# Miniprotein binders against Peptidase M20 domain-containing protein C757.05c, part 15

Target 1, 375 residues: Peptidase M20 domain-containing protein C757.05c, of Schizosaccharomyces pombe (o74916)
Amino acid sequence: GPLNFGYLSWGQHSILEQDSVQLISHQSLLPAGDNLISLHKSLVEIESLGGNEVNVSDFLKSYLESKGLTVELQRVSSNPTVRDNVYAYLGSQRNTKVVLTSHIDTVNPFLPYYIEGDKIHGRGSCDAKSSVAAQIFAMLELMSEGKVQEGDLSLLFVVGEEIDGIGMKTVANKLNADWEVAIFGEPTENKLGVGHKGNFRFDVYAHGKACHSGYPQEGFSAIEFLLRQCVKLMDTDLPKSKLLGPSTINIGTIEGGAAANILAAEAKAEVFIRVAEDIETIRDIAEDLFDTEHSEIKVIQYSPPQYLDYDIPGMDTVVLAYATDIPYLSDRKMKIYLFGPGSIREAHGPNEYVTFSQLFEGLNGYKRMVMYNLR
Short names: E, the ipSAE of ESMFold2; O, the ipSAE of OpenDDE; V2, 0.75 times the mean of E and O plus 0.25 times the DockQ between their complexes.

## First folded at step 3 (miniprotein)

Design z01 (from p03 with K29L E54A)
Amino acid sequence: DKVTIKVEYNGETFEYYFETPEKAIRFILKLLERIAKRGAKEVTIEVTSEDPEALERLAEEIIEALKKLGYKSVEITVEGNKVTITAKK
ESMFold2 (binder alone), alone request of step 3: mean pLDDT 86; pTM 0.847

Design z03 (from p03 with K29M A36L E54I)
Amino acid sequence: DKVTIKVEYNGETFEYYFETPEKAIRFIMKLLERILKRGAKEVTIEVTSEDPEILERLAEEIIEALKKLGYKSVEITVEGNKVTITAKK
ESMFold2 (binder alone), alone request of step 3: mean pLDDT 80; pTM 0.780

Design z04 (from p03 with K29I E54A A65L)
Amino acid sequence: DKVTIKVEYNGETFEYYFETPEKAIRFIIKLLERIAKRGAKEVTIEVTSEDPEALERLAEEIIELLKKLGYKSVEITVEGNKVTITAKK
ESMFold2 (binder alone), alone request of step 3: mean pLDDT 84; pTM 0.823

Design z07 (from p03 with T48H E50D D51N)
Amino acid sequence: DKVTIKVEYNGETFEYYFETPEKAIRFIKKLLERIAKRGAKEVTIEVHSDNPEELERLAEEIIEALKKLGYKSVEITVEGNKVTITAKK
ESMFold2 (binder alone), alone request of step 3: mean pLDDT 84; pTM 0.829

Design z12 (from p03 with K2T T44V E46R E75T K82E T84V T86R K88E)
Amino acid sequence: DTVTIKVEYNGETFEYYFETPEKAIRFIKKLLERIAKRGAKEVVIRVTSEDPEELERLAEEIIEALKKLGYKSVTITVEGNEVVIRAEK
ESMFold2 (binder alone), alone request of step 3: mean pLDDT 83; pTM 0.830

Design z13 (from p03 with K6T E8V T44I E46T T84I T86V)
Amino acid sequence: DKVTITVVYNGETFEYYFETPEKAIRFIKKLLERIAKRGAKEVIITVTSEDPEELERLAEEIIEALKKLGYKSVEITVEGNKVIIVAKK
ESMFold2 (binder alone), alone request of step 3: mean pLDDT 85; pTM 0.850

Design z14 (from p03 with N10D G80D N81G)
Amino acid sequence: DKVTIKVEYDGETFEYYFETPEKAIRFIKKLLERIAKRGAKEVTIEVTSEDPEELERLAEEIIEALKKLGYKSVEITVEDGKVTITAKK
ESMFold2 (binder alone), alone request of step 3: mean pLDDT 83; pTM 0.817

Design z17 (from p03 with V43I V47I V83I)
Amino acid sequence: DKVTIKVEYNGETFEYYFETPEKAIRFIKKLLERIAKRGAKEITIEITSEDPEELERLAEEIIEALKKLGYKSVEITVEGNKITITAKK
ESMFold2 (binder alone), alone request of step 3: mean pLDDT 84; pTM 0.827

Design z18 (from p03 with L55A V74I V78I)
Amino acid sequence: DKVTIKVEYNGETFEYYFETPEKAIRFIKKLLERIAKRGAKEVTIEVTSEDPEEAERLAEEIIEALKKLGYKSIEITIEGNKVTITAKK
ESMFold2 (binder alone), alone request of step 3: mean pLDDT 85; pTM 0.838

Design z21
Amino acid sequence: SKVTIKVEYNGETFEYYFETPEKAIRFIKKLLERIAKRGAKEVTIEVTSEDPEELERLAEEIIEALKKLGYKSVEITVEGNKVTITAKKEE
ESMFold2 (binder alone), alone request of step 3: mean pLDDT 84; pTM 0.832

Design z22 (from p03 with K29L E50D E54A N81D A87V)
Amino acid sequence: DKVTIKVEYNGETFEYYFETPEKAIRFILKLLERIAKRGAKEVTIEVTSDDPEALERLAEEIIEALKKLGYKSVEITVEGDKVTITVKK
ESMFold2 (binder alone), alone request of step 3: mean pLDDT 81; pTM 0.792

Design z23 (from p03 with K2T K29L T44V E46R E54A E75T K82E T84V T86R K88E)
Amino acid sequence: DTVTIKVEYNGETFEYYFETPEKAIRFILKLLERIAKRGAKEVVIRVTSEDPEALERLAEEIIEALKKLGYKSVTITVEGNEVVIRAEK
ESMFold2 (binder alone), alone request of step 3: mean pLDDT 85; pTM 0.845

Design z27 (from a14 with N10D E12T F14K)
Amino acid sequence: DKVTIKVEYDGTTKEYTFETPEEAIERIKELLEEIAERGAKEVTIEVTSEDPEELRRLAREIIRALYKLGYKSVVIEVRGNKVTITAKK
ESMFold2 (binder alone), alone request of step 3: mean pLDDT 82; pTM 0.811

## First folded at step 5 (miniprotein)

Design q10 (from q01 with K29L E54A K67E K89E; at its last look DockQ between E and O 0.79; V2 from the best seeds 0.00; counts 0 for: pae E 5.1 > 1.5)
Fold by ESMFold2, look of step 5:
Structure q10 (fold): chain B 375 residues (1-375), chain A 89 residues (1-89)
Amino acid sequence: as target 1 above (375 residues)
Amino acid sequence: DKVEIEVEYNGRTFEYYFETPEKAIRFILRLLERIAKRGAKEVTIEVTSEDPEALERLAEEIIEALEKLGYKSVEITVEGNKVTITAKE
């Protein structure tokens, strides 16, 4: 409001002047016609906030058909909005050796497309429309080079990854296509994801008996109980993975009590454990500490760690701190890779971007990964 | 002295890594108690360390714990810097 007028105006004015000059200069160098950058721009400019993906799905159907691909729209839901996954392949063979896959929804809010220096800004420019564009052009270039034939390679673009995973769940249950290799696109800084830690999030509710603090023997402090149990958890040696590193504990919030002179009748903590290995044992440890006569646990999130394939020579690897749609396909007998342009650090925030070099390196990476797996 | 441990039971396989034998012993002894409580009829533990004395200590502790937990058949295989312990009820 009016309290921020002067500061916001000063910073905004400086940013707009610099951005305008850089944007105009870079746009004059953009190649004309249909290319990786123009496809990426088209995808980013089409709003596909989670739950509203239909315009991107329809665009992809038309675009991919114009390139000679057979395209199926898989209806995920019609209520409250139409949401379609996109599955594309050469000819009539729906089963392929390799599938390139990523998601076409973005997080809120929408951010407009613009170029500043070597950075391409916009909601989804990194996560994950950079992967979508790079995967499409990897297939198109391999087709043009005569290196991919019917039955070799398909494209699969799903809705809802950032919200509920409904797109990939529907693929797992109802698409009825088989692959030997899946290459998932997410921002990995163009490195092969070796896996990611699991997530164990829970709330602890501790219960006590209020009394005057001068006579603590007449009550039971929920705060003191909760603090002691949280310290015991933090002092526990949790499983460590050679590949994924250590499990970690975060007591994200803690609250309780009514007043300084009253023993606390109630207390609560919100706990997040990043699981490196053996989530079942970690849950047992948490339950031993917190599922007692004085407290209980409410599990919010419980997902085990995920391990991936990374056997492509000469490619760097990374351990990922974020989750993906991969678990919905993890029970299939196939290789699963994770790779894509850009960094998750740039995604989801107010200034999302990917660089031109990251996009082109991603394109080359996908081509390399496809060819390795078709040999 | 670093220790790697692989545990297999009930069709599940887990890999663990420890900075010291003392950390490995503390964790694995508690884990074996939980595995037994889960009703595992067979458990296989593979221990890897570049320190032969650490391997020997870990193997002895694991075998003793398995016997106390009621496993009657304990087989041991040694190959280089690895010890594999298979216990059956």
Scores: ipSAE 0.182, ipTM 0.682, lowest interface PAE 5.1, mean pLDDT 87
Fold by OpenDDE base, look of step 5:
Structure q10 (fold): chain B 375 residues (1-375), chain A 89 residues (1-89)
Amino acid sequence: as target 1 above (375 residues)
Amino acid sequence: DKVEIEVEYNGRTFEYYFETPEKAIRFILRLLERIAKRGAKEVTIEVTSEDPEALERLAEEIIEALEKLGYKSVEITVEGNKVTITAKE
């Protein structure tokens, strides 16, 4: 008879209920199409030449409000167009530990947005709408990560940096917000600015008496005088900072005279000193040399050097040789950092660009800087 | 050969760096003349150098300059590679 092999009923292995780890989908506050690149594009595509920033400030207000921020428009001017700074924060606390700040105006001319390989081109793509976009996303990501609360972080975007600093001057005088730390956004190649040199610009006008060059004793050459005084300036040991390096002189223009056979009655030079230390002493040197019986000096620009905070471990540092809006807030007892994506060497040029990598590195840099200062 | 100079007057401090003692001397002497013209009643100068001969020379030149500029009280403190000179009118 056939041996009925009883099929042993394989026991019901209890399906261990995989605890559905509710991935609390942190609802990315970013819609699927809204990212750093798309924001940067939107900013760059809006013309915001100095004095005509209304469209970008209105865009930023609407955009930041859509992200759940409280947004203030600070009126800088109303004529001929509305010019508003944008101040944004969480909830009702206008005073924050950290502020991320940059400018929203650009130099002339407007340049259209386009992509070439890894380069994002357009006016303000580097200076400074890259910083603006990266600062916004740094705040939004830190908010989504639960790393910033009301009173921790704000955004400040100003008009007219490229002209006269009227935006940041209006902040300094009228915004009435306090911060422990300000992080300025400018193209620093994603390095911490240790400081920037000051600007001392002046014109020299030399006056002489024309005569025939065969009888030089009957006249006085304004050109010869100007040249001799310029040599004395160049041979002067100007202040050097350990941090900022040497003060440097550029005699940018020289003009004068009428002909080779005539002593020059008039001469002019335009001079630019990049000041590492003690702008008052440098001014006194210039006045001693050029405010004379035979010459006058006209100061065009007077801005002292700035020393900045750079105490963040593992970030590269750089010395900068351009002016910023920092001097308008330097009297405040706060830390001041300078950092942003892109190179100042590409700024204001006809081929202004930022790379995709620089923009993302900038975002990560701002997040790192904020978190370092909130600990 | 590096020289660091800190100068305090009229409630402000300035820091200078020089690659050579000769540059430091030429600069500080002219600075002292300007400080005196500005009517500074008190000046403090801190000089730092790893070259003791340069440090001594700088201190002597500074003191002589301050005396010529009309400062009557000059106090000198030496701490290793640092000389502090305080002058009062």
Scores: ipSAE 0.026, ipTM 0.470, lowest interface PAE 3.9, mean pLDDT 88
ESMFold2 (binder alone), look of step 5: mean pLDDT 86; pTM 0.856

Design q11 (from q10 with E15R; at its last look DockQ between E and O 0.06; V2 from the best seeds 0.00; counts 0 for: pae E 4.9 > 1.5, placed apart)
Fold by OpenDDE base, look of step 5:
Structure q11 (fold): chain B 375 residues (1-375), chain A 89 residues (1-89)
Amino acid sequence: as target 1 above (375 residues)
Amino acid sequence: DKVEIEVEYNGRTFRYYFETPEKAIRFILRLLERIAKRGAKEVTIEVTSEDPEALERLAEEIIEALEKLGYKSVEITVEGNKVTITAKE
């Protein structure tokens, strides 16, 4: 009889439930054509000379809203043109741990956007639309990476830094947002500013009595007086900071007199002190030297030095010799950093530029700084 | 009529030059107020002038200011044309 080989029914192996790992498709917030370089280009191509920032503010509003941010336009002025600061954040939390801030106005004249090798040229390409673009992409990348939530990070772009700081003054007085950390964007060669020196600028007017130089006892030389007082100023040990170094004096201009054979009836100097510490003492020294029976002093600029946070490991540091909008927020109990791509030496020049590498390094710098301060 | 003032506080030394005792006095009094406000526990002031009357006047004004600012120990040394005043809280 045929051996009925009973076909052993191979048991139905259990279909392992493929746990559908819902790959939460992090929708790349970056469309394929929208990158740091294209944003920076768009910003630089928009003229935003101080007092005419409306087009860049409107662009930023539309751009940041398209990225899913809540955007506020803070009205600074309406006449002759609309001037708006741009404040952007996630959701409804206006107070954030960190704010990335820079200015969107530029100095005169407008310079067209162009690329030369690794250099991106144009007015504001370095100062400070490089920082603006890098700060925006730092936020967008950190959002896409799931590293920033509502209340962690905001963006603040202000008008009129290059003029009078009216944008940041309006923030300080009226925005009513709080931060634990502010990161200011200025050209620092991608180094942390340890601080910046203050500015004490003044004009001196010396008054004398003209006479023939053969009879100097019949007159008083305004030039001789001014020179002697300037020497005393230069010989004075001004306040020094261990962090910012010495206070430095520049007698930038000197003028006066009529001829070599006449004692000068009038003389003038323009003086600029870069203040490392104790601007009040420096002012008192200048006033005591130049507010006299023979001279008057006219203060042109008075801005104290700023000491900044630089506690981020593995970032290079730099001492800066220029003023920023930081003084308008320095009364707040927050950390303040200063960092951005490009060099201040190129910022107001006819050949203003930032490099591609500096922009990407700037972006990575801001991401690092944000993530350090969110810990 | 030239006055030189050297001020030491918080481990720093500063030197100032004045044409008149009156300017020196006005300056140093304002400086001392700022130094005291900053919480300097010790201040040393060295005044140099070729005018003995100016030195005496400067020393008196400085001492009076230091006392008003709350410094309890004031030591004075006179060496020729130089007066050194050291004050401690």
Scores: ipSAE 0.026, ipTM 0.430, lowest interface PAE 4.3, mean pLDDT 88
Fold by ESMFold2, look of step 5:
Structure q11 (fold): chain B 375 residues (1-375), chain A 89 residues (1-89)
Amino acid sequence: as target 1 above (375 residues)
Amino acid sequence: DKVEIEVEYNGRTFRYYFETPEKAIRFILRLLERIAKRGAKEVTIEVTSEDPEALERLAEEIIEALEKLGYKSVEITVEGNKVTITAKE
């Protein structure tokens, strides 16, 4: 008999409608078996702080092979530690129509697994082992229901998302697998991410010529120049996006000068633009204003906005406030979704958690997204 | 009246949104100058508006700007609330 038959008697969907006390009581009896909650627990209990992911990669290889999947470990790094991506699929077809993907590293520090009320606590319980567990069970359930075959669906779990992005970079450059649809897992409160604004940060250094303020014709004020150019920037209508809203300008610091009776020889501003669309044109605008005979611009951060697919009927959407690994695959001709259990507000913090209902809703969401894209 | 503009050139696609046709015209004319300076041999512009007058004005302005920038072949397709303009050197 199935090890988790008592749990399955409630059904996955009926569990989502139960209160947390009933679900916790079921877990406290420790029903034997292999289910979404037990997989999530196993993943969270394995420490996989960034740079030290080998134990979770090895666990996933064994687990997924035990479910009948072909598993490839992709070596990302051997120095200072072994770090392997995990790619899994049915049969021998490495290219699949849909890939479910997320990351298996976590931020520091490690936090132990425990359940309190309706919350499952632990480092990575939300970001992103909830997505990993939900994606795995989405595939396993669709396989057992006869709804996916060889070539339909794969799983891709990468290292290093929280620190250096090397896992997905290695996938992009060396895995040599093709997909028509990628579904990325991150905490989106089980809503489809529509995209996020880009980041354009730069410093402006303005140069003048000091002189006594009573004889301004003998000098040139860096502060007055910089202030006028900053006002021109703030008055510029920057590109807007229907989905992401307007580009925004923040002049975060401004400084300069030596004394009230001296024209300023130097001035500096630090500028941060949240880019809604067309970062190249925004940079041209900034250079027109600030790359002049009186000033120069130093680019600190230059990251374009990202748009995603969100065309699945009946699913809510969200604009993301955070970056993901998605840009490493953005040049491919495919649909890209972002969706996962839990909230970024709970992730990375000292009290990270995901709720039972969020985890099961995530599982259902991934199954829905896969089936929509296989039709 | 709101206007949406999609521009494709040099293998890239950009989508812009404007609260008024006047803002759209001002922005797109400056953008086309930059696109030409970036050496684009082919540009496709798709304008969407619920205002037929705005569509006509934008199409006329875009075509005139493209000709002045040196694009010699301009194809136009009108489909409902959408105008597609493809220009080649």
Scores: ipSAE 0.199, ipTM 0.722, lowest interface PAE 4.9, mean pLDDT 87
ESMFold2 (binder alone), look of step 5: mean pLDDT 86; pTM 0.855

Design q12 (from q10 with E15Y; at its last look DockQ between E and O 0.71; V2 from the best seeds 0.00; counts 0 for: pae E 6.9 > 1.5)
Fold by ESMFold2, look of step 5:
Structure q12 (fold): chain B 375 residues (1-375), chain A 89 residues (1-89)
Amino acid sequence: as target 1 above (375 residues)
Amino acid sequence: DKVEIEVEYNGRTFYYYFETPEKAIRFILRLLERIAKRGAKEVTIEVTSEDPEALERLAEEIIEALEKLGYKSVEITVEGNKVTITAKE
C-alpha cells in the first residue's frame, strides 16, 4: 500500500496493517513529517486493545527518545502478554513538578483510522490517544520554546485503564517518582473536570410474617415495611455539593409477596444513591432505616465522590459522568487535574472520532495548564 | 438563605451545601451526634451564609449541640459571612 510517512519517522516498532491503503491515501493533504496530526495518526493506527498494548508502548519509547527524552518502560505484566507503562522526562531527574498522564489502551473493537471532513476517526482517536498526542506535543513545544527544563515536566502513559487500572496501580506502588501536580487526560471536551459523584448501591431484604390479608393483626407485611422505609429514605435531606449537584436516590427495583390476599413474608429493593458528599453519613442513614429487626442491607458498591482541582483562570469546567485512574493517586498530597480533547459520548462507540480543532485546542490547553502550575 | 458547611474531624474534611437554613440545621445536628459517636476528639465546623440571621441561628445550634455532646473547649472565629467553630474534647 501507499507510503505512511508517520511510520517511516518511527522505525520498526509498529506492525502495520496494509489493508487500509485507500484510507491512508486521503492523508496526502497533511504536511509530511513530525507534527501533532502525524503522531496522533501513528498512535491510532497501532492496535492497543486492553491487554495488548506492547506495540504502542514500544512506539512511544522510540518516539520520545528521538525527541531527547529519557524513557523508562515499567513492566506491568509479562503473562499472557508484555504490558509496559511509559514514563518519560528530561535528563536524569525522575521527579518532576508536573506530570502529564493518560492511558494507551483502548476498548474493543479496533476501528481503522480515516479522516472525514474535520473528523479524525479510529479506535482511540478520542479516548485517549488524542490526550496522549496532545500531551506529548505540549511538552515538546514547551521544550523548544525554552519554557521547561529538567525537573519541571514528565509524561506518564499507562496500560489497562479501560479494564482494571492495573497500569496506574503499578505506578502508584512501584514507579517511585514524585510529582506536585498531575494532569490526567480523558475526553472532557477541553474543559476542566471538577469531579464526579460517588456511588452507593445496596440491596434491602425485608422480612415479615405471612397471614391472610383479612387478619393483618396476625402478621407483619414485609412489603408495607419496605415501602414505608423507602419513602422515608426518599424524603431524607441528603447532602448537596455546590460543585457536583445533589445526591440522588434511585429505588431501581422492588419486589415481594406471594398473592394479593396474603401479607408479604419477604420483600427486596435495589437502591442506588449517587453521592454528592459524605458517603459515610449517607450509609449511616441507610443503615438506620434498613438495618433493623425487620430488614438488613447488603452493600454492593461503595465509592466516595471524587473532587479535582480546577483553579486555572479562564477555563470552562464540567462535572464528569465517568470514572478514571485518578483514585490510584488520590491519597498523595498533590494537585490533580482532568482535561482532554473530545467527547466521552463518541469515545466507546462504533464511530469514535476527534476533530482537528479539538486536538489543537487540547494541545494549547495542556501547555496553559503546565505553565500555570510551573509559575 | 443558602448555607455552606465545611466539617473537619478525624483527619477528614467534608463539604455540604443546603438550599435553606432549616435543612442545614437538621443535617448538621444529626451529623454532630454521629461524629461524637465516631469518637472525634476535635471538630471544626465552618458555616457560610449571606443571611446573618441564619448564620447566627446555625452557630448557636451548633455550639449548643457540641456542648451537649461533651466538648469542653469551643472556639469561635467570625469573618464576614463566615463563622468557624472549633470544638475539642
Scores: ipSAE 0.074, ipTM 0.590, lowest interface PAE 6.9, mean pLDDT 87
Fold by OpenDDE base, look of step 5:
Structure q12 (fold): chain B 375 residues (1-375), chain A 89 residues (1-89)
Amino acid sequence: as target 1 above (375 residues)
Amino acid sequence: DKVEIEVEYNGRTFYYYFETPEKAIRFILRLLERIAKRGAKEVTIEVTSEDPEALERLAEEIIEALEKLGYKSVEITVEGNKVTITAKE
């Protein structure tokens, strides 16, 4: 008889209910086509030359409102065009622990947006719409990650940095918002600014008496006087900062006289001192040398050096030699950082650019800085 | 050879750094003259140097300058590599 091989019923292994880990899809607050690069492009494609920032301010308002932020337009001027600072925050708390701030105006001329390899070109691509875009995405990502709440972080974008600082002056005087930390966005090659040197710019006018060079005792050379006083200035030991290094002097222009056989009746120099420390002392030195019976000084620019916070572990530091809007808020009892993507060496050039990597590194830098200061 | 100088007057503090004592001396003497011209009634100067001879020389030159500028009360404190000089009119 056929051996009935009993089919051993393989026991129904209970399919362990895979606990559906509800991947709480953190609803990316970013639409599928909205990213750092696309925002940066939109900002750079909008002309925002100093005094004509209305289109970028209106764009930013609409964009940030679409992200669920409360947005205030602070009117700086209405004539000939509307100029508005943009202040954005979560909910109703205008005072925040941290503010990310940069400028939205650009220098002349406007340059069109284009990509060349890893470089994003255009006016403001580096200075400072790179910082603006990276700061916005730092906030949006931190919000999406649940790391920022109402009262933690705000955004402040100002007009007219490249001209006269009227945007940030209007913030200082009228915005009536308080912060514990301000993070300024400028091209720092993604390094923390330890500070920036001050600016003391002045013109010297020397006055003499013309005569024939064969009889120099009958005249007084304005050129000789100016040269001798300039040598005294250059030979002066100016203050040095441990953080900012030396104060430096540039005699940028020198002009005067009429001919080699005539003592110069008039001479002029344009002088620029990058101030590391004690601008008042440097001014006094200049006035002692150049406010004389034979010369007058005309101050063109007077801005003290700024010392900044740089206490964030594992971030590189840099000394900067350019002015910012920081002086307008430096009287406030808050931490001030300076950080942003790109190089200042490219910022005002005809080939202004930022790289894709610099933008993403900038974004990560701002996130790191915010999270450090919220601890 | 490095010299650090902190100067306090009129409620402000200034920090200076010099590569050589000679530069520090030349600078601080001129600064003191300007401070006196500004009518500062009290000046505090803190000098730090790892060179004891430079530190002594700086302190002596500063004190002599302050006395010549009309400061009548000069107090000196020495703490290791640091000298603090406080002068009052």
Scores: ipSAE 0.018, ipTM 0.377, lowest interface PAE 5.9, mean pLDDT 88
ESMFold2 (binder alone), look of step 5: mean pLDDT 86; pTM 0.859

